# VHH binders against q9y6x5: the designs that were tried, part 35

Target 1, 379 residues: q9y6x5
Amino acid sequence: LPPKLLLVSFDGFRADYLKNYEFPHLQNFIKEGVLVEHVKNVFITKTFPNHYSIVTGLYEESHGIVANSMYDAVTKKHFSDSNDKDPFWWNEAVPIWVTNQLQENRSSAAAMWPGTDVPIHDTISSYFMNYNSSVSFEERLNNITMWLNNSNPPVTFATLYWEEPDASGHKYGPEDKENMSRVLKKIDDLIGDLVQRLKMLGLWENLNVIITSDHGMTQCSQDRLINLDSCIDHSYYTLIDLSPVAAILPKINRTEVYNKLKNCSPHMNVYLKEDIPNRFYYQHNDRIQPIILVADEGWTIVLNESSQKLGDHGYDNSLPSMHPFLAAHGPAFHKGYKHSTINIVDIYPMMCHILGLKPHPNNGTFGHTKCLLVDQWCI
Short names: E, the ipSAE of ESMFold2; O, the ipSAE of OpenDDE; V2, 0.75 times the mean of E and O plus 0.25 times the DockQ between their complexes.

## First folded at step 12 (VHH; framework vhh_surovatamig_d1)

Design p6 (at its last look DockQ between E and O 0.73; V2 from the best seeds 0.00; counts 0 for: pae O 3.1 > 2)
Fold by ESMFold2, look of step 12:
Structure p6 (fold): chain B 379 residues (1-379), chain A 122 residues (1-122)
Amino acid sequence: as target 1 above (379 residues)
Amino acid sequence: EVQLVESGGGLVQPGGSLRLSCAASGFTFDDYAMSWVRQAPGKGLEWVADIWQDGSEKYYVDSVKGRFTISRDNAKKSLYLQMNSLRAEDTAVYYCAKETYNILTGYTFDHRGQGTLVTVSS
């Protein structure tokens, strides 16, 4: 039987939730598989960029999904919920499901992973659901398992996306132990349902399953606001993205806009594009605006003196609060192995190896993940 | 056109109780989670509580847990907040809000009423 892989994301699942909350089902999954305790994600630590980095192995500057809100000055296109399916945004990379389904006798399936409802290089996931947050996890899982069991050519790569704990983390904040405990228990129950469903359908023994996330979550506060309106008039710039990494397109001389912003707050770094730290790998793409503002952890950039969120992400990717975990189970993976850290871009070449695919050029390093795999020499 | 009308605010002594109501119109009420948010004088908006579309899940900010109870009546298209053991720091304008979610932008509370003032003072 050809190797099969299911990639699952629970959005905003901070790595240290595993040690601070109880996950009987996820812990049983880990016990019989592998855990990577921290995955160092890519800057900016936002949903669409990091989900695309997982499936392309590329930094954001290289795959072109550089934020959840973007602007391209040449084409005058805005990336938004009304225009996120335009292939223009996604075509700077080739995600793994495209490579997979172009192989002989293979197809791909998707339940709402970012980009899987887009015809990237004229190729859309063979089976997919259009994004709709109202669709239950059960329905997403039922579609994925139906496609894994009953498709010609067979589905060998599938993705499954769920919005929690990100949505609740924004609303309640990661430090709210009572609310987050209830949220995380429900997620653990969904993981239990996932494993049970795969077992009942006879998929469990031959399917490789990765459970991971795109980023973590940090606590915010009404006492940690950076009011951009106090530093610069709206008429001097176009705001492409706001918080915690603001993307600023100057309407006047760039140096004048920079000078108005550079001392706005001691809790915000202001970068000209050429001065963005090299460790971010966030400079060489036209969609990265001429000026970005990077708030310190837990600080929120606002246009007024208010904010409606108690948790946020998008901050510096060196922050442990921004890091997800990765767990995996299946015939390709060791049993009961724990690994400290990998880079999120390393997931792509590992997945290509598992599926027998030749990876496109990417920023990942296969050697970083080889200790997870039964067919590799670790040391 | 979405309309949300809050009522039930007033002046109350510390330790007292109030019940806030919100009448909703212009959308299918049963399809949306609903929230109470508040704004204390000179402060930003603070999320207080939310309730799932069918009333099955209720969540509260730490500062009101055990004191406030959110509820809804989908037949009457109404949202409620029972506030007990009120404290001076609960003084705020309270807003009823329709939650909207977008994977790119997250939750927003752009659809809210004019609010109802709650003043907790000796």
Scores: ipSAE 0.393, ipTM 0.759, lowest interface PAE 2.9, mean pLDDT 92
Fold by OpenDDE, look of step 12:
Structure p6 (fold): chain B 379 residues (1-379), chain A 122 residues (1-122)
Amino acid sequence: as target 1 above (379 residues)
Amino acid sequence: EVQLVESGGGLVQPGGSLRLSCAASGFTFDDYAMSWVRQAPGKGLEWVADIWQDGSEKYYVDSVKGRFTISRDNAKKSLYLQMNSLRAEDTAVYYCAKETYNILTGYTFDHRGQGTLVTVSS
């Protein structure tokens, strides 16, 4: 029988939460499996871009989901909260669930993972849920586990997504220990539910499970705001994405817009598209706007309105506060092994290996995850 | 149409108490977490407290912990904020807000009321 893999994402689970809070269920999960303490995610450190990087192994410039809000100047299309299901945005890459499902005697399942409710390359998961934040974790879990257990062709790859602790991180700030303790306890309980459900169904010993996240969370403050209106008239540009990485589409000469913004704040770097640092791998896509503003950690780019967010993400992907973790359990993984760091794009070739899939060209390095796998030499 | 109507604001001396109410209509009230937010004069909007759909969880901004209590009555489609030991810095327009989350935009409020003014002054 082909191997099975469940990929679980808890949105916005910052890596150091594991050090600062208690996770009895997750710790047990890790004890019986492996832990990567820090995962370096892709720039920008936003939800949709990073989730798509996990399942494609590509940097954002390559897979084309470059932000949660995007604009394509050629087609005049917008990607936003009200318009995210057009395959146009996703078709620049092939996610792993599509690759898996195109194999014989295999199917894919998905519960709320970004892009899974969209036909990509004319293929949609055999089993999926339309995204709805109101659907409980329990319902998502029940569907996923049912599909893993009873489907024909068998579900060999499944994704499960949950919005916490991201939502709460935004609201309370990651440094609010009292509130975040409660939130994170609930997350741990959900992990407990997941494990229990898998055991009850007899899936636990044979199913490979990866628990990870897309990004972390940094503390923000009303005292750390960058007001663009103080630097440039709003009529001179269109804002495609706002904070902490603003995407600017000039309505006047680009140079003039740049000159008005370049000294707007000492806590913000302003880049022409061609001058974006290479380390971000955030240049070679038409969906990246002509000017990018990158706020320093903990700073928020705003217009005349203030943000209520006490936490945010999207910052430089080298910042530890932006880094998630990865834990895994199953027959493919060692027991009781801890690894320091991998890149988020490394997850894709590893998953392909586990599933026996030929990976599409990607930016991941399989060698970075070899030590996690029982069938590989760890040198 | 979603409607949120706040009441209970007024003038109070430091150390005093007020109870704010919010009447909700136009949506399934017990399906949504609810928040109180406030805006002080010359300041931005600030989150104050929230309560889970079934009232099982309550969260507060640090500055009001131990002084404010959020509650709800789902049968009456009402949200409340008991404010004790009020301080001058609590002076603000208080809004009832319906919580929502979008995977692309994150945590937000999709609706809020017109607000009720709370003034704490000697």
Scores: ipSAE 0.080, ipTM 0.546, lowest interface PAE 3.1, mean pLDDT 94
ESMFold2 (binder alone), look of step 12: mean pLDDT 81; pTM 0.811

## First folded at step 14 (VHH; framework vhh_surovatamig_d1)

Design q1 (at its last look DockQ between E and O 0.85; V2 from the best seeds 0.77)
Fold by ESMFold2, look of step 14:
Structure q1 (fold): chain B 379 residues (1-379), chain A 122 residues (1-122)
Amino acid sequence: as target 1 above (379 residues)
Amino acid sequence: EVQLVESGGGLVQPGGSLRLSCAASGFTFDDYAMSWVRQAPGKGLEWVADIWQDGSEKYYVDSVKGRFTISRDNAKKSLYLQMNSLRAEDTAVYYCAKESYNYLTGFSFDHRGQGTLVTVSS
C-alpha cells in the first residue's frame, strides 16, 4: 500500500511563537512526532516563493517564482493577483503533486496551496479547490479528508493551506501579545480539530502529516519608513515590487538609478543584480530585476506616508524572525524527537523519500532530515 | 460598488465620549471583517480596532483598549465605535474600512469612507 502524506501550511507562523505562546494541541502533535525548531527559508521571505520552494526543493532563482510581484522582460508579462494562474510563471519547476499524480495508481489533492489551481506542465492537482479566502478551515479539511478516503486512484499526496497567523500578524503585529495570543489559540484549536478528524476517519495511524509554514513576521512601525519618493523620481524606473524588497527596473542608465538610491537610507541595502550576496541564491533568473532594495528588519519601503502594516515579512532569510518551524507525525517519523534546524529546500527530498518518488534535481539535502525518519540511520 | 459612510464625529472634551457609525453598502457586509482606522493631523494611518464577520472576535490597538468598543449590526449593515475616556491623542479623522486578504497580496484596508473628524480638546 503506497504511503500517504498530508502537507499543511499555516501561513506566517514564526518559529518562536511555539516558545512564547501556549499550543496544547500542537504540542501534543509534536510530542508524538518530530519537531524542527526553526526552518531557514529562502530569500525573499514571501509567501509564493517559499511555498513553491517547499514543493520543488529549489531556490527562487531556480523555480522562477522569485516574488509575489514579478516582471519578465522577454515576454513583457506581469505576475500579480490578476495573472498569477498563468502556467508561464510556474513551469520552470515540477512541484511534487505533479510528479506524484503522474505515477500509476496515484492522485494528488489540494486545498489552496499556492500553485495547485494552475495547470503546471499541463497538469493540475487531481482534486483541488480554487483559492478563496472565505472558505473555512473546516470546509478545506472536509474536502481533503474526503479525497484521502474516497478517491480512485487513491490520493497519496495532499496539501492544505491556511492564511493565519499571517493575516493577523500583518494587522496586529507579532509583538502584540494579547491579540496574537487569541489568534494563536484559535489556530491551535484548528490543529486539534485536524488531529481529531483524522482519528475519527481512521487516517491518523497510517497518514504522514507535516505541519509547517513559509515564513515568520517582524514588527513594523510608522517611525520606520523609507520613502522612495524622497530619493528618486518615478519617471526614472518601473517599480515591480515594493516592500520590504523593492524590485527596480531602470528607465534610464542603471548606474544613474543606482547612484540616486545607494545612500537613500542607512536602513536599506541597494544591490545591483550582480552584487546581490551569494548567500541569497537570488541572482540567476531573468525575473530578478537589475536593482533590488532590501530594507532592514522592521523597516518599510513606501511611496506614500499613510498606509502602514504593523507586521511584515520578506526580509533577509538569515533573520530568526523570518523563520518558520516544521512538525510532523506519522509512520515515517520518529516519536518525541526534536531537531534544531533544516533548510526549507530540504523538505522536498524528504517528502519524495516518504512517498517513494524520485526527486527532480533540487537544492535540498536529504541528509539534513534523516534523523526525523524511522527508516534512516541518525548519525 | 463598495460604499462606506462614517458619521458621529465632533468636538469633545478630554474624558468625554463619542459614538461613531458607519453605513455600508455595495457588498455582502456579513462576509467581511471590518476595521476602524484613524489618521491624526500630519501622521500616517493607524489601525484602531477590528471585528470579525459574525461579531464573535474584537481586537484593539493597545492605546485604546478598555476605552473603545467596536460593534456591528449585520442586519443594518452598520459598524460602530463607542469611544469613552477620550484623550487629546485620540484626535484624528476616523475611517471605516473593509478588510481584504489575498494570499498573494496580503492584508489590506481595501476600501474606506471619507472619514469623520474627532477633535478632543479642552
Scores: ipSAE 0.677, ipTM 0.868, lowest interface PAE 1.2, mean pLDDT 93
Fold by OpenDDE, look of step 14:
Structure q1 (fold): chain B 379 residues (1-379), chain A 122 residues (1-122)
Amino acid sequence: as target 1 above (379 residues)
Amino acid sequence: EVQLVESGGGLVQPGGSLRLSCAASGFTFDDYAMSWVRQAPGKGLEWVADIWQDGSEKYYVDSVKGRFTISRDNAKKSLYLQMNSLRAEDTAVYYCAKESYNYLTGFSFDHRGQGTLVTVSS
């Protein structure tokens, strides 16, 4: 039988939640599998870019989903909630579900993972759910497990996405211990439901399952705001993306716009596109705007309107608060093994290995995950 | 068109009680979590409490825990905030807010009412 893999994402699950809160179900999952304590995600640390990095093994500059809001100057297209299904935005890379889908006697399934409801390279998963935040985890889980169990050709790769704890992190802030404790308990219960469902269907022993996230969450405050209107007139630029990494499209001379912004706040770095630090791997794409503003951790870039969010993400990907975790279980993985850190792009070549797929060129390093796998030597 | 109309605000002495109401229309009320937010004079908007779409979960800001109770009646498309043991620092315009979440756009209060003024003063 071909190997099977379920990739699960709990949006905004900060890595250190595992240290600060109790997760009985997840801990059991880990005990019987593996844990990577910290996953260094890609810059910017936003939902769509990082989810696409997980399934492509590429930095954002390479796979082309460089933000949750984008603008292409050549085609004058916008990427937003109303336009996120245009293959134009996704076709700069080949996600793993497409690769898998194109194999003989295999199919892919998806429950609301970013990009899975879009025909990418003229290919879409055989089974997928259109994104709808109102759909319960249970319904998503039921569909995914049904497809994994009863499909022909068999579903060998599936994705499952859930919006928590990101939504709550935004709303309550990650430092709200009481409220976040309740939220995280619910997440753990969902993991319990997942495991139970798999066991009930007889999938648990043969299915490889990865539970991970795209980013963490940092505490924000009304006392840590950067008001761009105080630095530059709105008529001088178009805002493509706002916080914590603002994408600026100048309407006047770029240098003039830069000069107006460069000293706007001591808590914000301003970069011309060509001066973006190499470590971000966030330069070589036309969808990256001429100027980007990067707020310090916990600071929010605003216009005249104040942010109501008590937590946010998208900051420097070197910040621990932005890092998610990875746990995995199944025949491909060791039992009771913990690893300190990997890069988020390393997940792709690992998944390809597990599924027996030839990976597309990617930025991941298979060597970083060898210790997680039973069929590999760990150095 | 989404409409949220708050009522129930007024002047109350410290230690007093008020019950705020919000009448919702123009959307499927029971599909969305709802929040109360408030804005004190000279301050920004502050989240106060929220309730899940089915009423199964309630969350509060620390400063109002044990004093405020959020509730909803989906049949009446109404949101409520029972405020007990009111303090001077609770003085604010209180808004009913519709929660919205999208995996692309994130979390937001995409609509709020005109607000109702709560003044706590001796």
Scores: ipSAE 0.819, ipTM 0.926, lowest interface PAE 0.6, mean pLDDT 96
ESMFold2 (binder alone), look of step 14: mean pLDDT 82; pTM 0.819

Design q2 (at its last look DockQ between E and O 0.54; V2 from the best seeds 0.00; counts 0 for: pae E 2.8 > 2, SAP .706 > .668)
Fold by ESMFold2, look of step 14:
Structure q2 (fold): chain B 379 residues (1-379), chain A 122 residues (1-122)
Amino acid sequence: as target 1 above (379 residues)
Amino acid sequence: EVQLVESGGGLVQPGGSLRLSCAASGFTFSDYYMSWVRQAPGKGLEWVADIWQDGSEKYYVDSVKGRFTISRDNAKKSLYLQMNSLRAEDTAVYYCAKESYNILTGFSFDHRGQGTLVTVSS
C-alpha cells in the first residue's frame, strides 16, 4: 500500500518567521527532512482560496473559491452572509481527500482543513471534525492520530488545521517581535507535541508529514488607510469583499463606478475584470466581480469607522511577505535538504505521487518538487 | 446579552496615571480573552492590550509597552487597564472588548462597551 501522508497547516505562517525567530522543534523537524524556504501562493492570498489550492493544485479562478467572501447574483448565494457549507461553492474541483478515499482499501481523515466538513461531489472526508475554533490543538491531534492508527479501511491521507499564527499576526502585527516571539514559541511547542505523539504511537518513521501554511502576513498602520467612502457613494455599488482586495459589484453603469474609483488613491490599483493582470490567473470565474481594487502592501481599504488590524494578508502573491514555507519529513522525503521555492499549486501533484494517486487536471508541476523526493532523479 | 461597561477615564497631565475598569455581564467572563482597544479622534480603532482567560499571558501594542498593564479579576468579572506615564498620543476613547475569531471573517472586536474618554493634555 502507498505510504501514509499527514498534511498540517499553521495558518498565516510567514516564511521569514523561520529566520527571525527561534523554533527548536520545527528546526529539528526540518533538519531530519526537507524545507522549501518560500512557497509562492495564489492570488488572492486569503485563507480559504489558498487552502483549497493546496489540495486541488488549481488557481482560484479554476477551483471557484475565489475569496473568503463571495457572491453569486443568479443563485443569490453569499459565502460570507451565510456560513453555509453549501457544496455549490466547492464543487468546481475535486480535493485530494475525495480522490484518495474513492480508492480501494483507503479512507481520509480531517481535523478542520477548509472544505473537509462539506460533501463535495456528494463525498465528505471519511472521518472529519466539524469546524469549531474552540477545539484545542491537542484534541484535533488526538482525533487525527486515532484515525491514522485504528481505521478500517486504513486512513492513508489526513489533514490538520490550526488558526495560529494568523490570528495573532492580524492583531499584533508581524513586526512586533516581543508579542510574535511568544506566539511563535507556543506554535513551536505544538509542533514538538505533534512529533512526540507520532513517535509515541509508532507512526513517526513510516508516516509522511508535511507542515505548511496558506500565506504570510504584512504590517499595517493607521497612517496607511484608503477610505473608499471618500471616493464613491456606497449606494452606487454592492461591496462583496473589502480589504486588501475589494470586490465591487456596480449598481449603476460599470464605467461610471470605475471612473469614480480609478484615481481614489495612488496606493491602490483599480481593475476592470478584463484588465486584471494575467499573472494573477484571476479572471475566468463568474464569482470574480466586475471591478476589483488591490491595495499596495501594508495599505488597508476602509469605510468610515472601519476598524483596523495591525497585520493583514490577501495582497499580490509576488510579495515575499505573502509567502508561507513548506517543511516535510518521512520515508518519501530526503533528509537535510533545502529548496528555495515552489508554487503552492505544486504541492498537490507531489502529494498525489506520494500516495500513488492519479492527479486530476491541475496547474501544478511535479518537476518543481521532485528534488524533495527520494525516489526521483534530481541531478 | 453581552454587556461591557467601561469607567475611569478623564483628563490628566502628561506623565500622569489613570486606571480604567470594565464590568462584564451576559457571558461566562472567564472563558474569553479580553482586550482594550482605543480610537483617537479621526483615526481607526487600535488594539492596545489583551489578556488570556486565566490571566497567564498579556500582550501589548508597542507604543504602550512598559507603561500600561492589563489585568482581570474573574471572580468580579472585571477587566482593568493601569495606564502610567501617559502621553498626548494616548488621548482616545478606550473600549473594553470581548475577543472573537472566525476562520472565514477573521479576528474582530464585535462586542465592546460604550467607551471611556481619556484626554492627556497640559
Scores: ipSAE 0.470, ipTM 0.795, lowest interface PAE 2.8, mean pLDDT 91
Fold by OpenDDE, look of step 14:
Parts: structure tokens; sequence; C-alpha cells
Structure q2 (fold): chain B 379 residues (1-379), chain A 122 residues (1-122)
């Protein structure tokens, strides 16, 4: 039988939550599997970009999902919450579920993972759920496990997405120990439900399961605001994305816009597109705007009418607060092994290996995950 | 059309109690988290409490913990805020707010009512 893999994401699960809170179910999962304590994600550290990086092994500049809000100047198309299903945005890469779906005697399934309800390269998973935040984890889990257990051709790759603890992190702030403790307990309980469901269906021993996240969360405050309206008139630019990385489309001379913004705040770096630091791998895409603003950790870029959050993400991907974790269990993985760190793009070649898929060109390094795998030599 | 209508506000002495109500319509009430937010004179909007869609979880801002209780009746499409041991600093317009989580934009309040004034004064 072909190997099977379930990829699970709990949005916004900061890596150090594992150190600061108790996760009995997740710890049991880890005890019988592997843990990567920190995963360095891609810049910007936002939901759609990082989820697509996980399944493509590509930096954002390469797979083309460069933010949760995007603008293409050539086609004048917008990517946003009201317009995210146009294959145009996704077709710059081939996600693993498409690769898997195109194989003989295999199919893919998805429960609300970003991009999975979009035909990418004219291919969509055989089984998928349209995104709906109101759908319970239980329903998502039930569908995924049903598909894994009873499909023809068999589902060999599946994704499962859940919005917590991101939503709560935004609302309460990650430093709210009391409220976040309750939220994280629920997440652990959901992991327990997942494991139990898999065991009940007889999938547990044969299914490879990866539990990970796309980014962390940092504490924000009303005392740490950068108001762009104080620096530049709104008529001089179009805002494509706001915080903590603002994407600026100048309506006047770019240099003039840059000069108005460059000293706006000591807690914000302003980059012309060509001057974006190489370490971000965030330059070589037309969807990246001419000017980007990068707020320091915990600072929020606002306009006069902007909503406030107590937590946010999207900051420098070198910041520990932005890093998620990865845990895995199944035939492909060791038991009781802990690893310090990998890059988020390393997950893709690992998953391809597990599934016996030829990976598309990617930015991941398979060598970084060898120690997690039973069939590999760990140096 | 989404409608949220608050009621129950008024003048109360310190240490007193009030119960706010919110009547919701125009959406599937039971599918959404609901919040109370307030705006004191000269201050911005402040989150006060929220309740999960099924009522299983309730969260509060620190300043009201132990004093306020949020609840909901999904059958009646109603949200409530029991406010006990009221303080002068609780004086504000209280709004019923529909929570919305967007995978792209995160947490927000996409709708709120007209508000009900709560004045705590001796």
Amino acid sequence: as target 1 above (379 residues)
Amino acid sequence: EVQLVESGGGLVQPGGSLRLSCAASGFTFSDYYMSWVRQAPGKGLEWVADIWQDGSEKYYVDSVKGRFTISRDNAKKSLYLQMNSLRAEDTAVYYCAKESYNILTGFSFDHRGQGTLVTVSS
C-alpha cells in the first residue's frame, strides 16, 4: 500500500507554547514520534504565504503568495479575503497535493488548508471542503479521516487546518497566560480527538501525521503604534497590505514616497523593493510592491481608522516569537526523537520523500530532516 | 441585514448591578462568537468579554473578571452581560459586537449595535 500522510496545521501556534504550557495529548503524540522545537518560517510570517511554503517548499517570492493581501499591477487583480480563489495567484507553484493527486492510484484530500479549494494548474483535490470558519474541527476531522479510510483511489495525502490558537492570539495577546492557557488546552484536546479518531479507525499505526503551524504570535500594545498618516498623505499611495509589513504602491514618485516614510518611525524599517534584505527571500516577484515597511516586533502599523489587536504576526522570520513547531508520528518517523530546528521549506522535500513523490524544484533541504526519518542515516 | 440591538443600560450607583441584553438578527447567531465592547468618554473601544458560539468558553478583560458574566441564548439569538459590583471606571457605552475571524485578516468585529449607555455614579 502506498504511504499515507496527514498534514495538520494549528494556525499561529508559537513554538514556545510547548515550553510554557501543558499539552498532555500533544506530548504523548511527540513521545511516540518526533519533535522539531522551532521551525523557521518564511518572510512575511503570514498565514497564506507560510501555508503555501509548507506544501511547495518555496520562499514566498517563488511561489507567489507573498501576502494575505496582494495586488498585481499588470492585471490589476487583487488578492484579499473577498477574492482569494483565482488560480492566477496560486499557479506560480505546484503544491504537494496536486503532485500527489496526479499520481496513479492516489488522491488528495483537504479540510480548509489555504489554496486547497482552488484548482491549481487545473487540478483540485478529489476531496475538499470549501473554507468556512464556522465548520467545527470535529466535522473537518471526520471528513478527513473518512476520506483517508474509505476512498477510491485511496487518499494518500490529506491536509487539515484549524484557526486556533491564531484567532485567540490576536484577540487576547500571546502574553495573556490565563486566557491563552484555556485556548491551548482546547487545542490539546483537539489533538487528543484526532489521535483517538485515528486509533478508532485503525489508521494510527499506518498513517504518517505531521502536526505543525505556519507562524507564532507576538504581543502588541496600544502604546506601540506607527501611524502612517502622520508621515504621509494617503493620497500619495495605495496601501496593499498594512501590518506588520506594509506594502506600499506609490501614486506619486516612488522616491518621494520613500523619503516621506523612511524616517516615519524608529521602530520601522523602510525598504525599496530592490533593497529588501536578501535573507528574507522577498524580492523577486512582481507582486511585491515597490516599497515595503517592516515594523519592529510588537509594533503595529496603523492608519487613523485601523483596528487594534493584542497579538499579531508577520514580522521578521528570524524572531523566535514568529516560529512554529513541528511534531510527527507514523511509520516514517522515529520515536522519541527531538530536533532543534528546521526551515519551514524543508517540510516539502520530507513529505515528498515519505510519499514517494518526485519533488518540484524547491528551496528546502532534505538533509535537514533526515534525522526524523527511520529510513535515513542521521549524521 | 445584520442587526444588533443593545438594551439594559442606565444610571447605577457604585457597587450596583446591571444586565445588558443584545438582540441579534440577520445572521446565523449560533455560528459566531459574540463580544461586548465598551467605549468610555474620551477613550477608544475596549474589548470587555466574549463568548464562543456554543457558549462553552467565556473570556473577560482583566478589569471585569469576577464581576461581569457574559452569556448567550442561541435559540433567542440573544447576548447578555451581567454586570455586578459596578465601578465608576465601568462608565461607557456598551456595544454588542459580532466577532469575525478571517483567515487572511484575522480577528475583527464586523458588526456592532448602536450601544447602550452605562453610567456608574454616586
Scores: ipSAE 0.343, ipTM 0.697, lowest interface PAE 1.8, mean pLDDT 94
ESMFold2 (binder alone), look of step 14: mean pLDDT 82; pTM 0.820

